# VHH binders against o26223, part 25

Target 1, 191 residues: o26223
Amino acid sequence: MKLLWTSQHIKVTVHIDGKVSKMDVLEAIKTRRSIRKYQDREVPEELIDKILDAAMCGPSAVDERPWHFIVVRNREMLEKIPEVHPYGAMVKDAPVAIIVCCDSSLEKIPGFWVQDCSIASQNILLAAHSLGLGAVWTGVYPLEDRVEGIRRLFSIPEHVIPFSVIPLGYPAENPGTRDLFDPDRIHLEKW

## First folded at step 19 (VHH)

Design U14
Fold by OpenDDE, last read:
Structure U14 (fold): chain B 191 residues (1-191), chain A 120 residues (1-120)
Amino acid sequence: as target 1 above (191 residues)
Amino acid sequence: EVQLVESGGGLVQPGGSLRLSCAASGFNFKRYDMAWYRQAPGKGRELVARITTGGHTNYADSVKGRFTISRDNAKNTLYLQMNSLRPEDTAVYYCARDLWESYVDSFDHWGQGTLVTVSS
């Protein structure tokens, strides 16, 4: 039995056998939206593994891949995240969240870890979307209060920097697609 | 500086219609999702309608089928067509940028609002 989640704009085919139809990469990029409302439904570990696999496939400075991921399913912990992360109110309603971190001891070229973790975070969002999940990037770094709040809450070592909190779940909203192409931002050969 | 100027409010009888406009300036209007909010007396501000840059629309359940949000990017103007107005629609209506895809914080930019009064 194919559970066809037909949203008018996003066709996610969920196969009963647990296989989710993969979106075309351009489709995933173009149709991805931040999702802050989730169904009362657990996310299978298999999907989280796929998302994390995708998160680790991006480029990084010197290919150092300094990222770490904390997968949070504990309800008590999820409910505590908003206390230290004002923009993370939706986390308490998500079945799972991924905290993207950087091990600064692995960084070879200073400052590029932000780009590395950004790439990983974006890949998480795209992968989640392609798998029929909704997610949202809630920024932690470089806001000191959020960084330290998340650090304390999850006992993150000093040399590891929490970068983003990404709640995930089956979407309970549809923000619709965007058209953001702006030719005025494109310059040929020179400014 | 971001500026939003709402207009078109007024007194209307139940069952009547109004069209609100929001003139936007100080930012690239076409690049932003937009929304209408309203605040009734003694109540909190609530979302009425959203429209994406792609033209996708969402409505509060209370206004579905009665209100239509639209935009004219060439004129940097957001509209709200309100039909079949009810007394409970009485509120100050605000136009805002919908910063849905912000990963830091959600900031709304509001105009001064326009008052809609629905009464016999």
Scores: ipSAE 0.673, ipTM 0.840, lowest interface PAE 0.6, mean pLDDT 91
Fold by OpenDDE, last read:
Structure U14 (fold): chain B 191 residues (1-191), chain A 120 residues (1-120)
Amino acid sequence: as target 1 above (191 residues)
Amino acid sequence: EVQLVESGGGLVQPGGSLRLSCAASGFNFKRYDMAWYRQAPGKGRELVARITTGGHTNYADSVKGRFTISRDNAKNTLYLQMNSLRPEDTAVYYCARDLWESYVDSFDHWGQGTLVTVSS
């Protein structure tokens, strides 16, 4: 059993079998931060599997779950992503990235796939954090240049739309906690 | 429109102190992390300090122990207390929103900057 400290000083117990201690869902949500610097350390496949499992647990339109995930560990490919994704500079430094995509041929109600992939992407971030990893959502869709860049780079068919690129790794920075509660955004009964 | 107006710069001797201010408008100041950057002549812009909405602070190694970033949400103002100033601190200092949690781009939100010159 190894105790790991996240960049946010969250205690995470990692077992040899890839199991980690549980984090409360509210804790995960409140303490999660985007991480763009990573340790020179590989992420076990078991953790990626858990993250992907979580990514597939969200609701979707008509429960169609049109999402696909490309797991990228190849260094050459990771290094190429920033060339087509300007906001993805940190991807080259990550040990792994997940590209969230939608198979548009599965879409039953037009437009909701964006929500579906957003839910999947956020679940990836939360799951990663709960497992002691750092991650960041780098938006691809709906920016056409990024969509097409990622499509070409990974030979993604036309009916599949890349939505987000999420690099993951053990955190090498601490952006600190935030206080984001805003009562002015809460309306009772009516606007 | 986002407005950031830096002030408080000037000429100071080595070992001296300055306090910079950044007046923010055009956005909900309390909802955003904020940062100070600086750009020395002939060099790139670099991060000096960050402060979150929760008050958590981060500093560049070069200014740790000497600079303090703070904020007054009631006044929509960001501050940078600079102590023990060194010639290498000479730069134009910029205030910016720290859009750390943007999943698209952070964009440029710097003001005009305020010049700090540390010289004997």
Scores: ipSAE 0.710, ipTM 0.852, lowest interface PAE 0.6, mean pLDDT 91
Fold by OpenDDE, fold request of step 20:
Structure U14 (fold): chain B 191 residues (1-191), chain A 120 residues (1-120)
Amino acid sequence: as target 1 above (191 residues)
Amino acid sequence: EVQLVESGGGLVQPGGSLRLSCAASGFNFKRYDMAWYRQAPGKGRELVARITTGGHTNYADSVKGRFTISRDNAKNTLYLQMNSLRPEDTAVYYCARDLWESYVDSFDHWGQGTLVTVSS
């Protein structure tokens, strides 16, 4: 049953001067939703570049920035990802996916690379959303079967660890906004 | 442990109405999006309606304009108001947490379901 999500037109307020009104960072954070359905529309390379730029701007342990990104547009490869990544079923329907990886040889303090790649992955999601794209984080690490599956599929060296697969595209669904603020999770000065 | 208990199902004539309830426990109800699913005899489970923590709702095309999903966070209860029922709405209805923002896996947590039968 195709939930035809009526494309609520993200009012991209195209200001008259052709400048896409940039989404406020807080708005991006609060309104971001995982998107698993995409329009039959290609994502311009310029947008991918902006997303990757954002992905590389986060902090990291010792500021090593050990992340690597595989940009996948090949239809055959996109269709193969779900075979090794069960939670990545939507990847086959996306026009592009980014695989976030870590070069473990660059890691200075063991274990922090997970945080580094997480920061990069989240920045990808936020950037995508701010640009009018939909994306979803599909976890690869630390599930061994997924890690090895992605590794083999993309011939990733042993010292490089695939962390996440993030399909992107123009949204064909609208999951709606959430209210997640929980004051009970806030402690002042002490527990 | 997450517990979801559906109720309110029954036999109704075409054009009739029912209100389903889902009592939730074992988790912070207000923090989760919730959904109703249904499974008709011989068919797969399908999404009927979703409601976010922000109150945003989505419906399957087949039930749009007839069904209304709502929640009472104070009571940890999810509702499905079903109006203008049709024979094709006959199914077991399930309540679930909508773990839409999970990046690992989609976990289906539903109860035993409640049977809705629409028949003349």
Scores: ipSAE 0.691, ipTM 0.844, lowest interface PAE 0.6, mean pLDDT 91
Fold by ESMFold2, fold request of step 20:
Structure U14 (fold): chain B 191 residues (1-191), chain A 120 residues (1-120)
Amino acid sequence: as target 1 above (191 residues)
Amino acid sequence: EVQLVESGGGLVQPGGSLRLSCAASGFNFKRYDMAWYRQAPGKGRELVARITTGGHTNYADSVKGRFTISRDNAKNTLYLQMNSLRPEDTAVYYCARDLWESYVDSFDHWGQGTLVTVSS
């Protein structure tokens, strides 16, 4: 990169390929870990938009797309979540959380909404990881006390089912990689 | 079916060392992340150390630099080397499968544990 001193021409030339390298999808899947400790650093709205775009790219039963998302940044609300959702204790320390919900009025085939919302939740985790964030899925459904507590706290109507609470932020821990491939779980042609 | 048997606890002077062992059976040990927890009298159970199937380790701040977790997959055995022991390390120590990636709060199985007492 031998360049002369004219900054404006040089800037145009060198910026035509300014894209940051993206994480390979298999790498993302293999290296994503649950993150429960976060830096004291705000997550830009633009990253949340990208994560939710990814969440909505998932397949759904008969394309029913039953999901809704509540984005929670309010400190007082985040601090109240552990009172009704004990597994979500780390949410009070997160800069933001996403609540994945099912609107049952959007179901076109009964009973597949759990798979639909699971797909959206996993996409949130992978997208957050690819953007340099850490996240954790804290299960709400099917634990009725947790479902009711979250519904009450966020004024979620009866026909809408809170499925998961996903706090996220820049990670402040590294739980490490795993080697989970198990050939005994693979069956060729038949059981 | 799943069994975890801790051993190696005892009475040790402050500054001393102990090595805990956990014999595992009834599951494919090498495919599971493993952890040590401890519980002091009248207190809740706390994470001490964990080791992934990939060999990565994490430690509670209170033991970092003094304790070392390791595993021998050929022997289905998890270890905790405890050095520079302090009276506050006194607890019953438990071996467990690490449920770090669980999206619900639960623990799998607990053995009876092994008592470590650090006192004169």
Scores: ipSAE 0.700, ipTM 0.822, lowest interface PAE 1.0, mean pLDDT 89
Fold by ESMFold2, last read:
Structure U14 (fold): chain B 191 residues (1-191), chain A 120 residues (1-120)
Amino acid sequence: as target 1 above (191 residues)
Amino acid sequence: EVQLVESGGGLVQPGGSLRLSCAASGFNFKRYDMAWYRQAPGKGRELVARITTGGHTNYADSVKGRFTISRDNAKNTLYLQMNSLRPEDTAVYYCARDLWESYVDSFDHWGQGTLVTVSS
């Protein structure tokens, strides 16, 4: 089933998938790992849409929602990312990458966009994991050479700041589980 | 101050065994993933093995089945059991905290290393 509605909002189509993935949110948070090796398998557009929908559900300062996302599937472009962003070397092997950006003209109160884009980036990682995908956050901001390199490569205007590059795909590795709870980091009532 | 002290290296013949130790101090050892790296003369450092705080292990293909990484959180010590040693295993071995989940490339603390020489 699809529904079209064209009033003063953009057209929305709804696609009913024959399968539902169910993972407890605490399980997703605790089991998500950075994945840098991917199967040679495309990621359907519908999964990218679900991931970006989740990214946009995060809170933001004054509900400013400053984020923009560039979805990169073009092989030549993916292969060029490591030339300007060395920490993103695995991006050339990914079927798709998402570049999280801040449009500074959308800031309602300056100075919080890093938190806003961090929330969106983490939601991308969690949503991808819940859908059976693996992803890794490769930091761009605040490394100026990486920011400018990515901006140049993707023709990103100067008022838009590339924040992170997130390659994703079906995982081809398993980094294993961690036990990170540290009671010494918890302070009751005061420091 | 973070300190990592490797020991147990030495000269060994091909086919022999050696066990490396890394004594850790100055940080909450049990809450960090740990790794062994090695550096042969004239080459860069390369990953040998890693072990998570949850006990999961990963190995470089060149050492799978021959090397075993382990940790003793009560003693703040990381180990590398090396069996069936070959001349290409000759290197300085370093322990380090594993930065697998870092979203930025970074340099962390390294110990002095311990030399392993495999030669007849």
Scores: ipSAE 0.701, ipTM 0.820, lowest interface PAE 1.0, mean pLDDT 89
Fold by OpenDDE, fold request of step 23:
Structure U14 (fold): chain B 191 residues (1-191), chain A 120 residues (1-120)
Amino acid sequence: as target 1 above (191 residues)
Amino acid sequence: EVQLVESGGGLVQPGGSLRLSCAASGFNFKRYDMAWYRQAPGKGRELVARITTGGHTNYADSVKGRFTISRDNAKNTLYLQMNSLRPEDTAVYYCARDLWESYVDSFDHWGQGTLVTVSS
């Protein structure tokens, strides 16, 4: 029985300077790198919408999809994020950031919301990359100081938990490719 | 425990060359991107060069064309070939793991450093 991996090729066509670049899903995964330097260039709303659409397409526990997204473009707010999120220093230089949150009141099985928000966050990174943008996952949860800092800054209700801050923009750096395949982490049939 | 031991520093004349080494232990060396940093007297620590697990390299503008970062995974060793040295290259040089893809923090793991002095 040949497991026909019907890889639903999500082809994202990005118009970059009049050229349509196609990136398949495997290319997006393998070539994605965290980007912390951005061009002085605005990100079109259309691209943000596509990224958020992708963020909402992942699986979740009981298919509850408990995620919320705060899109931040206000320059003053972007500049304040590093004050409460030390690892988010690059956010002040980004034209936009997405804060991924969980509405805990929607959670049906305790603890799975972390996986749900992780899936959403990773989809944001992949979608951004496929669209010619750079992004980085800056972890907020479960660090209490960061969680409360972001909560206060954005007036997030107590039942909503900020999970990650993801600045994004057109890349102004190239971290290069990595070789991460490790056959020693693969076990056949048994450990 | 992660250990990084830098060596190869010394006194060299302007225009001279040095090769620094960093012996790594306590972690799977081949799994990590690596970097060289330096700290000049009275200045902050700055990135000099990076090398990925894929062999991709990046350099600070001040050292481009003069310095070469490389790695030997079999020896768990990182290298920095420094050519055409200048007085402004005088610093303590540090080796570190480059935790670029960490979504939590970039943690500092470097050794005691090795002093490079470029003087006539």
Scores: ipSAE 0.685, ipTM 0.848, lowest interface PAE 0.6, mean pLDDT 91

